# Designs tried in a protein design chat: VHH binders against LysM domain-containing GPI-anchored protein 3 (LYM3). Part 11

Target 1, 370 residues: LysM domain-containing GPI-anchored protein 3 (LYM3), of Arabidopsis thaliana (Mouse-ear cress) (q6npn4)
Amino acid sequence: KSTIEPCSSKDTCNSLLGYTLYTDLKVTEVASLFQVDPVSMLLSNSIDISYPDVENHVLPAKLFLKIPITCSCVDGIRKSLSTHYKTRTSDTLGSIADSVYGGLVSPEQIQVANSETDLSVLDVGTKLVIPLPCACFNGTDESLPALYLSYVVRGIDTMAGIAKRFSTSVTDLTNVNAMGAPDINPGDILAVPLLACSSNFPKYATDYGLIIPNGSYALTAGHCVQCSCVLGSRSMYCEPASISVSCSSMRCRNSNFMLGNITSQQSSSGCKLTTCSYNGFASGTILTTLSMSLQPRCPGPQQLAPLIAPPDNVPKELMYLPSPSPSPSPEFDDIAGGGSSIAAVPAASPGGATVSSSNSIPGNPANGPG
Below, E stands for the ipSAE of ESMFold2; O stands for the ipSAE of OpenDDE; V2 stands for 0.75 times the mean of E and O plus 0.25 times the DockQ between their complexes.

## First folded at step 1 (VHH)

Design f09 (framework vhh_rezetamig_d1)
Fold by ESMFold2-Fast, scan of step 1:
Structure f09 (fold): chain B 370 residues (1-370), chain A 123 residues (1-123)
Amino acid sequence: as target 1 above (370 residues)
Amino acid sequence: QLQLQESGPGLVKPSETLSLTCTVSGGSISTSSYYWGWIRQPPGKGLEWIGHIYYSGSTYYNPSLENRVTISVDTSKNQFSLKLSSVTAADTAVYYCARHPGYKYLWSGFDPRGQGTLVTVSS
């Protein structure tokens, strides 16, 4: 039994696939199986992209990965239909479904999605639409923010074990999947709610509804912006990404503040905070919001989620999506006594130029039309 | 206020081991949000990432330097250190310690970072 989300709108939303590698594959090869951005895939798994030639790194068989996908509404059901597979020698619908895509799709679902293609003989080079499971549910910010992982149940799995692994409850798993009882069978696909940081971008933004699981990262705005979700947080932190070739301005309007800058000024009335925050991507333009608030005390430096090395010899713990720790604090106890924040200027002066030399900001200013 | 400061020899002989220490003050290295690492800048060249360490002891090294590099952390002293073995004149550079978000591109624009220490490899 697979989780089905009914839908009535053509609006897109974001989700994750829980994928286990069937063989050793390069990062780019895994990304190509799903037609997803390889760097975004690495960041969804908290894998450090600073490693040389990381896209050609070979990931081992049996490694578990979270694959970020976009869901659409098709025939009243949330699905992903953007994934295509070109058949190879000795492929069968069974080997494609069960091995190549790790049970995320059935042979019968492939047949139905390709009803206009003759699959009675599977010729080498046949282009197949791979319908992948996808669930977003109610993404209202009044509910606990959650990003949904489509997880293929294994023979050793229990509902309690899955709940523990992903820091959720048997009750939440049962309710999300509309189950009458918490009973699972190997090969079932469950929608697993992952604690996440949500966004409130305008609906016209390309990344409307961007949501990031706790402990992970996302790339957005054409690779220009990188957002992080630290454990225990509901709000993401966004800053300029290191891999962008050309980007529109990331400066907050009528200010010298760059995206990600947080400045504080202590006074007798409290700490005045000024932040330049990311507010979505629209028509090639990075939207920013300059906000000012007064707080009793100044916060410490901005925290980012930890990154891991690309796995070569997979420790057992990395074969499973790690459960977020409930103990991490969103604040720095040792730094709180400083009472002042320095503007975070990520990548604004890679050559040693000061923040006062604003013309040298990284990320080529977009010379786009209009 | 969090501060990082490099310390170690300014001159090292070829084939010897370079040892540098970074002292962290105003904050703890025992944090789940950051890595602690080393970058260097040879004269007339760009920044090169050497490696970083998580407070648990997990290490990540530049593959081009992996066979010569060891990074260690001492949480009791709030310090982390770099050892680079079998040095040559090509290892002459300004060495920086830094708090690392996992992206070496952000080292130059990411605070805190140490002031840098020049290491010359010469007989």
Scores: ipSAE 0.000, ipTM 0.119, lowest interface PAE 18.9, mean pLDDT 76

Design f10 (framework vhh_rezetamig_d1)
Fold by ESMFold2-Fast, scan of step 1:
Structure f10 (fold): chain B 370 residues (1-370), chain A 124 residues (1-124)
Amino acid sequence: as target 1 above (370 residues)
Amino acid sequence: QLQLQESGPGLVKPSETLSLTCTVSGGSVSSGSYYWGWIRQPPGKGLEWIGHIYYSGSTYYNPSLENRVTISVDTSKNQFSLKLSSVTAADTAVYYCARDEYYSLPYETGLDYRGQGTLVTVSS
């Protein structure tokens, strides 16, 4: 059963798309399909951005990625409308929907979103709005913060397998998607709840409402600040990113504390913590807050999710797929009763074009449009 | 109306670094809807794409130039800049700054906007 979240408010939220590469693509090529920041996309998948020239690294076909997007209410349903695709030679609405965007959108949804364009003939270079279904939902009084992943059901998937893959339950999946029974069909889009750390930045901050799934990272403040959700807690932890960009001061006012510094002092009344915390990005300025709190016990060191190396293109070899799970978990395959959790790397090469130009990203002309 | 204006030296010596700035008016370089880039045209030759930048600092460069090229954006000044290191006479060209709504190869597709261009000569 497919999930469509009906809505009536103009509020927005952060959400994720579960995207499987249809061919080998550079990091920048995948990011441009969705008009998202390449290194932010890598960090959403716990991929280490410290690797040299990582934005030009070639990711293999069949790789699963979480793509960060903004989810809005438009025409009574939740969707992202910031994604555009420029048609290429031989494109059809079906190939764009099913291959290029991995089933995250239907040909019919593309048609409706582009009702003023004659789509009976797709001329090369036609600009299309790609509406991508997403979910915000309202939390319950007792729920933990969650970010929702739009997941395209595969033919081998089971509700139990999906729940295990994303560290949720069949009950939560059934309830979130308003299902009477845990019945799914290939091509259905499910909203998968991912436990997350919320922020409380001021509304004038550019990154107001920032929320990060457990086991993931996010870049903010013009690549200056890197945040993650601390394992075993609900707390967002932010520190200076190791990216070569010009940044405003990250020192807390009237102190020698840098962003991310935590000091602890045990006393008879408990543990006094002094923290220099990130409080949003506004008008080119990194906002910091120096805070003091008293806690019963001093916390241990921050436990962050492990970073993985960028996946390599290894034709016809098996490789580990990145998973949104906090602990790296191979893809769960229930059809074999414990089958292979490693996906085969496709033989396709993104560099199949000439040495003067690699394969163009989907939505943009190759070396020479037809 | 949107206007892009290139500025920088008209003459650069071999082995030095070429630095050009593009000033944007009538639009915002901090918009998430656009990529901002550089293209060039050597005398008597076709257009060559150099690279693009997103307002967040994410870049994509022509592979033939990528080890010599740096593009940066300054959202506070509404500007973006090109640095091309270790220049030779082959880098003599008219340099254009440009706006594009998508990742593209601008010399093969229409750009939505381009500046007037600035001639850069590499000579001793």
Scores: ipSAE 0.000, ipTM 0.251, lowest interface PAE 14.0, mean pLDDT 77

## First folded at step 4 (VHH)

Design g2 (framework vhh_8h63_2; at its last look DockQ between E and O 0.01; V2 from the best seeds 0.00; counts 0 for: pae O 14.8 > 2, placed apart)
Fold by ESMFold2, look of step 4:
Order: structure tokens, then C-alpha cells, then sequence
Structure g2 (fold): chain B 370 residues (1-370), chain A 120 residues (1-120)
């Protein structure tokens, strides 16, 4: 099964950070901490962006978000060095590490990453590189796509609880993290393998290697294409984004089919299926693939991953077990469940988008057999 | 203070064997994934072998089958057994702790390394 290995390639991959807000923050403020596009961040968490002024929506303290990052190989190890932080009044390396970045980094790691800066005197406005943990799925040795989430263990967590929450197993968690036993401590960081939909775009596509966690969305092709990964699927479904303006052609060549169109015809020999699928973005062109296949039965209508309203409370799913001792303040609140949410991981995430609802599409839609 | 001290390098004939070791101090050694990197003059560093806290191992293709990484958590010591050595294995060998799930430490390299020279 998937073992995290030291890296030897300078190639990057997509990965996720499990970030817990230390205070109430606007969507734009969270996005600024990680230099990600605020609308793309919301879609990565399956948050409906059709709400008014969603970028200024205030997200509650203790909310858990999946933050897409690019995972590099530096001197044989996987880490992200693309996150920057400008120090504020009364910041310490401790408060930046443990509070602002939710324990995803230690003060010593910040010191090492910024060795050319005198950190003994932390002036306001000092720009710091924030090294963040990540891992890459090496698909050449595995048959199933996975996307790794860096997860900070909480005091109420158990390995079984984490495994259930993220639809994996204690065995997989143990193997991925190369643990001798499934013992965890609060503040430990686990690599959590998430099921995902992968792409088979050509290597020259700018979104080559696009991967979307189950239950989530990605925007690509300069905001022109929106892709969904439903729970249980390994293939993404892509259609024109509702926000798309001034986009290149999304028609499959030699057809009247537009990206995302599926036509099915039941016959005595089975279901004849014709699809127009997304095949990556290159040199300003949205690449498409027209495919035709015969399946035993016609599939039902295409389904999309559910969306949730922008959160104003901490979701109940983050409170699997009550605290073993009294807390001076509740860490999580009860709310109506927002469904399953797993962020997409964009390499570069431009602007906002509205997520489209379903059309009649087979269970393996986006790129034909992959 | 976290410290890694490499030793055991030297001159060896092509086809020979050598063991290098790394003494660790100032941290909980058993919680860290550990590795060996090497750097020849004018070349970039490369990670040649890794061993995780749970005991799983990794090898670069250029050394797979010839090198064996191991650790002794009771002695806080990391080892690299190098067999069937080739002149292209000549490099400064560095002990490294590239990743651990236990604290998220990004430890690149410590100390000055240990020189391994393989004569043809």
C-alpha cells in the first residue's frame, strides 16, 4: 500500500493542508495566509459560492478547511516553501506556528527556513517563509489515486476516528506514516490518504496532474472549466464553469457536442454512450475528447458532489467524540450537516466560480476510460 | 541541541564494502524518519536511502540491492551498509532526517558528513 518515501524528482505534486482557524477570519483573510485564491479555496471545500459577497463571509474559529498546496522536493524531502507570512504586532514564532498556522509548522522549522533573517528580534513586517508538510502520491506503484492531507492530531482524536472521518483505515494510516503502532499524540501530524479523481491530461497541459478529492470540486482552464469528483468515483466530471467569461471553444471537434455533454441510447446490444470530456488546458486552448462506447446498461443522470452553505458554525462532523474532561469553551458546535467535503487541489487557482448541478452522465465521465 | 554526527567513511577498493554510521543526540531519535544523502563535488545532493520510524526502507535506484539502511533506536544510531561499491559512489555522505509524522521537523543536514572514496 501507499508508503511515503523520500523524493528524488524536482517535480511537484498537489497536496492538502488540514487547517483549523485560530480565530474568526474572513474567507479572504484565510486565503491570504496561504496565498490561494479565495473562491478556489471555497470550491475546494465544496462551499457554495453563489451566496452574496462570499469572499467577505466570516468563517468561525475552529473551522477545519482543506487548503490546496503545491508539494515540492527539496534536498530529497517533500515540503512546501510557497507560503509566506508578514509578521504583525505582538507575533512570536510560537504564536505564528501554533495559532496562526494551526500547528502545521513548529517555531524551529520557521527558524531553519529563514536562516538568513535575524529572528531573535522579530520586527513587525518581517516576511517569513512558512515551511509546511506535504506528501505526493506515487501512482506508478499504486492502482488507485490518492491525495494526501496533512492532519494535525487533536486531543479528542483516535486513529479509528480519523480513519472513519476520512474514509480510510487504521492499517492504511499506519502504513502511509510508517508507524510501528497506531499510537498518536495531540499535535502529531499525520499524512491522510484521501480518495480522489485523477486526470490523464497530456504532460504539456498546464493543469497536468489535476487531482480532486472525493466530494469536492476544482476550477481549471482559467476559470472556464469546473470539475467534480463524487464520492466513490475515480474519474472526474468536467463541464463549463458558470462563471466562465471569454473562454476558448469547449466543443469537441467534428461534433456538435459541448464539454460535459453525454448522450445515451439504450438498444438491444446495450447502451451506446457518447461523451465530450475535458482533456486539459494548453496554450490558451481547452482540450476536449469525444468518445463513444457501449455499456451493458444506460447510466442514470450525472450526479455532482453536494455543496454546502458558507459555514458560520463549526460542523458537527468535527466533534466525533465528546471531550474526556470538561472544556472551558466548546471546541466545536452542533450544526446541520453540510455533507461530505474534501477540497480539490489546484496548482494555481484563479478567481471565483458557481458550481453547476447534474446532467445525465455515466459513472466514469470525464476522460473516457482512465 | 539537535545533532547528527557521521562517521565510518574512508577509502575502499571498487567492489568492496563499507559501513557508515550517524550518532544522533538532542532529540527523540525513534520518532524521526532518517536518511542518507550524498554529494559529489560539483553535483547536487541526492537522497540515497531512507528508513522510517516504523522500520520501512527506501532506496534510490542507483543503490538498490547494494546498500542497506538500518537504525538502532536504543543507541540512537543510523547505519548505511554499502556493498559492491563503484567509483561513482564516491561522495560526502550526510545523515539526514527529512520527515517525521511526530513533530513535522524538516531536518536537512547536520555536521560535516563523512567522506567515502572508491578507487578504481
Amino acid sequence: as target 1 above (370 residues)
Amino acid sequence: ELQLVESGGGLVQAGGSLTVSCAASGFTFSRYAMGWSRQAPGKERELVAGIYSGGSTYYADTVKGRFTISRDNAKNTLYLQMNSLKPEDTAMYYCAAPRTYWSGSYLDYWGQGTQVTVSG
Scores: ipSAE 0.023, ipTM 0.453, lowest interface PAE 7.0, mean pLDDT 77
Fold by OpenDDE, look of step 4:
Structure g2 (fold): chain B 370 residues (1-370), chain A 120 residues (1-120)
Amino acid sequence: as target 1 above (370 residues)
Amino acid sequence: ELQLVESGGGLVQAGGSLTVSCAASGFTFSRYAMGWSRQAPGKERELVAGIYSGGSTYYADTVKGRFTISRDNAKNTLYLQMNSLKPEDTAMYYCAAPRTYWSGSYLDYWGQGTQVTVSG
């Protein structure tokens, strides 16, 4: 069973595929399978793109990746048809569907998508359209910005486990997928809402509608700007990309501030905050906005998800562990200082002197005129 | 820890020559593509040249025929020989690693840079 989102608009949206590597693959090879930008793919998984030769890094089998894709409206339902696969030796529709694409597509779906081609004999080098699942749901979940991940249910999965893994609830998953009960089977494809940051860029910006899942990154402005969805927040933070080459100016107008610069000054009146923020990409130009605010307290450092080195091994934790919950802020144990009971010496009862006095002073009237 | 240390910058007259170097450490230098980017005052950083692990080279149009990128894998050192220097070549030069899947247009990870100034 797969969740199907009906659609009437030709509008596209951003979506994610949950993909588990069936074998060791280079970053570029994985990206090629889905015809996506390898850098975007890495950032979607908070992998450091500044890592030397990261494009040739071999990702281990069984690694789970979030693959960014464009979701379209096809024949009244949300699907992605942008992915093509060139057949290899010994490929079958079954092997392509179950292994290469990890169950994101069925052999029957491949056949239907390629109905004009005789697939009775798969010749090597045949180009196949691979229809992939996706969902948009207007970019929201429970009135909050969300990006949807298409997740293939595994035999070990439970609805509760999936909910925990992706920081949602069983109820939310059930509702999003229009399920009467939270019953899942291996091979089912669920739409999983991921909390995200939505941009407020102008409509004329080419990256209008940019949405980034919480704890992830995205490149925009021709790979000149890297944006992050701050952990535990709905705030998007953008800065110059580590690979910024031949970019337009990232300086805030009439300021020495560069994109991503934040200054804070604590004073008796509060914290003066100055921020040079990204405001979209238009006509080849990076748009920036300088903002100044007075806050009661200076904010701490932004909690961006750490960029990780490309993995050589499947971290046991990534297989099972929910995204590290923000470490509880150390409760400053108020060490209740044991106030030594200094024995209050009994202050003497000074006496009640009565004094009475009366005085009356008078009411003078003055009139003045005009 | 990965380190890139640029050196060899300086003041040179127009038409002169200069070689900048980059000492790399903390990674297997020979396995990775390397490159040079530069940033002039008031301008954005631009790719100047790249050399891939296989020895293939890339040059920006602005420096093609004048600059030569090379590498010594035994010394973990990257070089940029700059000939026929022009005032327009004045910039901070950075050692970096280019990304091949970006058609050589993007570099990541750079050092502190070395200043090259060409007087007219």
Scores: ipSAE 0.000, ipTM 0.218, lowest interface PAE 14.8, mean pLDDT 82
ESMFold2 (binder alone), look of step 4: mean pLDDT 81; pTM 0.810

Design g3 (framework vhh_7xy4_2; at its last look DockQ between E and O 0.01; V2 from the best seeds 0.00; counts 0 for: pae O 10.7 > 2, grease 25.4 > 24.2, placed apart)
Fold by OpenDDE, look of step 4:
Structure g3 (fold): chain B 370 residues (1-370), chain A 121 residues (1-121)
Amino acid sequence: as target 1 above (370 residues)
Amino acid sequence: QLQLVESGGGLVQPGGSLRLSCAASGFTFSSYAMAWVRQPHGKGLEYIATISYSGGSTYYSDSVKGRFTISRDNAKNTLYLQMNSLKPEDTAMYYCAKPRTYWSGSYLDYKGQGTQVTVSS
C-alpha cells in the first residue's frame, strides 16, 4: 500500500525519499540514481559538503538517506517522473524495483510508466522511467510547515518506532496516510511529515517557497547560499555557502554586514540586534535585508544542526532501534472509585447587553466664497 | 590526508611578476583538475584559473586572462600560477584548490591554507 495524494494542479513541490543503500556507492552514484544534485542530497542529510573529496566518498550499504526530489502531479496523483534508470547487465524489473530503488517502486509501476517500450527483454542500456512516490499536502501538517518523506516500511518497523524516528506521532502518521488503524506491513510506503522551516521570500524570487526540514540544510541562489532550519525553531538561517566561488554580492546594502552576520549589543534598554538576512534569489542577484531589533535579552547562539563527515559506517543507533518492548499494559486496577457526584454548577446565562449607541455626528456645511 | 600547500606569495610592485606553487599530497594529483582561487580582504572567493587533469585544457577568469598562466607538473604533484603584469587589484590571499569534477558549476572541493599576494607601490 502506498499513500496516494490526489492533485488537480500542475504545481510541483519539494519532497523527500527515504532510501536505503543496497550496496556501497559513491555519493555521485547515489545522486545519479535519482538524478539529483549530490550537494543537495548531502545537505539534506546534514553531511558536510566541504569535506575533502566528498563527491567520491563511498557511502556504506544499508545507510539510510533522505533524497530530495521534485514532486509533480501526474494523471491526478502526486508522483515523481523525473528519474530515469539505465539498465545494466543482469537487471530485471524486480531487481531494479526491490534492490536498486529499495522498494520505492514496484515492477508493475515501472512497466506501466514505460508502456511504450517492450520490457519483456531488458536490453542493457535501456533507459527506464522510474516513477517514485512523493507527497506535498500543500507543504503543511496540522497547519505547520512540513516536508513529506516517502518511507518504505521494513519488517522490523512499528508505527511507534517510525513516529519516534521522525519526531512525529502515531496519530499524525495515521491521519496523514488516511489510515483507519496504525497497521503497517513490510513494503508499505508511508508519507511521513517532517517539521520544517518555510521561507518568506518574495514571490518573484526563483527560490520562492523554499522549505527545509528541521535539522537539515539546503543550497539556493545557484549554490551560493546555504540555508538551515534552526533546531527547535521554525526560523530559517542562511549564510554564504562554504563551496561558493562566483556569487553576486552578499552584502547588505548600505552596511558592512554580510549575509548571515548577526551582531548583538546589550544595553540597559535591552539587546540591540542587527542581522543581515537572506531574502531570496532573483535575476541572478542575491537579495539581502538588514534588520535591526531591540530585544529584552540577547539571544544565545543559533542551534544549527551539526554538519557531519560523510559516514563510513552505518550508525549503530539506526541498526539497533530496539523494538520498544511493549510497555506492560498498566493493569488498570479497577479502583472502584466512589462516584462522588460532582454537582453540575449551572452555567449562568450571561445577559446580552444591547449597547445602542446612536451617535449622529452632524455634517457641518462650510461655505467659503470667493 | 589530502594536503595542498601554497608558496611563492609576497610583496610585489605594480607591473611585477610572481610565480605561485602548490604542492599536492594525499590524493592522485594527476587524476584531478586543479584550480587557483583568490580572496581579497573583505571580499568573497574568486575563481581565477582552472587546469584539466592532463594540463591540456585551461580556463581563466576575465580578470586575469592574458596575464596569468596556470600549469601543472603531474610528476612532481605541483600546481603553478605564473602571474605577470600584476595590479593592485590582484592583492588577495591565493589558494590552490581542487574543484569538484562531477558537479556542474564552480564548486570547490578542497583548498589549501593560501599564500598572500600583495601588489603595492
Scores: ipSAE 0.005, ipTM 0.259, lowest interface PAE 10.7, mean pLDDT 84
Fold by ESMFold2, look of step 4:
Structure g3 (fold): chain B 370 residues (1-370), chain A 121 residues (1-121)
Amino acid sequence: as target 1 above (370 residues)
Amino acid sequence: QLQLVESGGGLVQPGGSLRLSCAASGFTFSSYAMAWVRQPHGKGLEYIATISYSGGSTYYSDSVKGRFTISRDNAKNTLYLQMNSLKPEDTAMYYCAKPRTYWSGSYLDYKGQGTQVTVSS
């Protein structure tokens, strides 16, 4: 067996890996390291996908990304499904583990996962299984959903600093990680709880599995649809994006309701609520669902969470672009702005004015996944 | 500075017993889950037992369950493996292992230099 610790549930959960680029890499190169869809990766980090050929765009060294993965129970261990790596010239297990994968795996763990392969000498082109850690600590619905981020501790980190960065507490970090004391060491991996909204799109949708951390948003459906996740919410709210592009119909069929409309009518039996909701993007079509319900009281006005600006790149004074080789990483990933530290305009109240919504880059049709 | 030093291996006849020890230094031992892994000659590493940071939870592979017992003494920074009813297939180099993750002992970070256990046929 590759593992002896129990995880007995056949459930999967969505999870995040905290990854810092060891060198400049194309979007597709980062996505291939984790066997994830490049568009899904960019959406999870609120990175603009409107540019043509966005998958060949170069991301700078030291950028911190949250990589969306599926966390499953395989042979008694929670791990990311089926992550593979093809060795390059001058690779070692050490450089693959600590540079290419940012310390999310150890050389010894790679050896355990590949015990059927002779690893004494790594030939170029050898395919390795890379088991990446993840956690599903809430397999049933609790009062709020959580995503768990696997975070590699840096030399400058403190437990309080990590808690502040990810809007959690030292107590929650300690409890989630089952730690005897809140002492952390560089290179260790913490599970960091993040609140998020999940989608219910059908599996055939190109944006299937979309997850939005609380206080953030995504543009999808060729930048025709904007979805946001209000703090404390478990479900995303989607409406037409504020851009001038050619989009397929966003009207719910057999109705006058547009995507994002919520109409209430007071009646003698309560409030009749009609909602036109986003149901994914498939074959160039924006899918919508019209629903009607009866509630005791009519809800107040609904507004989107404030638009969160995309993360900035690392300042170019710190950027280094060697050829694809495992170079020592400058440990200045705290200089990178953006998605890992989005806090400037949290939408604690959905009634707030959007301070960043008008700053969006105008949309073009997004490149599809894979 | 981080060190894991295994001891207690040796030659033993089938059905015999051995007790392995692992002295840990250079890290806060009581904060981490720990594991024993083994490597039979010409084969890969096999996880055989893990123990939570406090010792409150233990897990065993099917090949050793009921015969081996993992334990720890956090005051002495020492991990133990009591091996009973030894079989020839238990012959291997045995390693003490520290994980990279805090919540799980299954993600190997470091192992010691090992101690050889040989069970004669």
Scores: ipSAE 0.564, ipTM 0.790, lowest interface PAE 1.1, mean pLDDT 76
ESMFold2 (binder alone), look of step 4: mean pLDDT 83; pTM 0.849

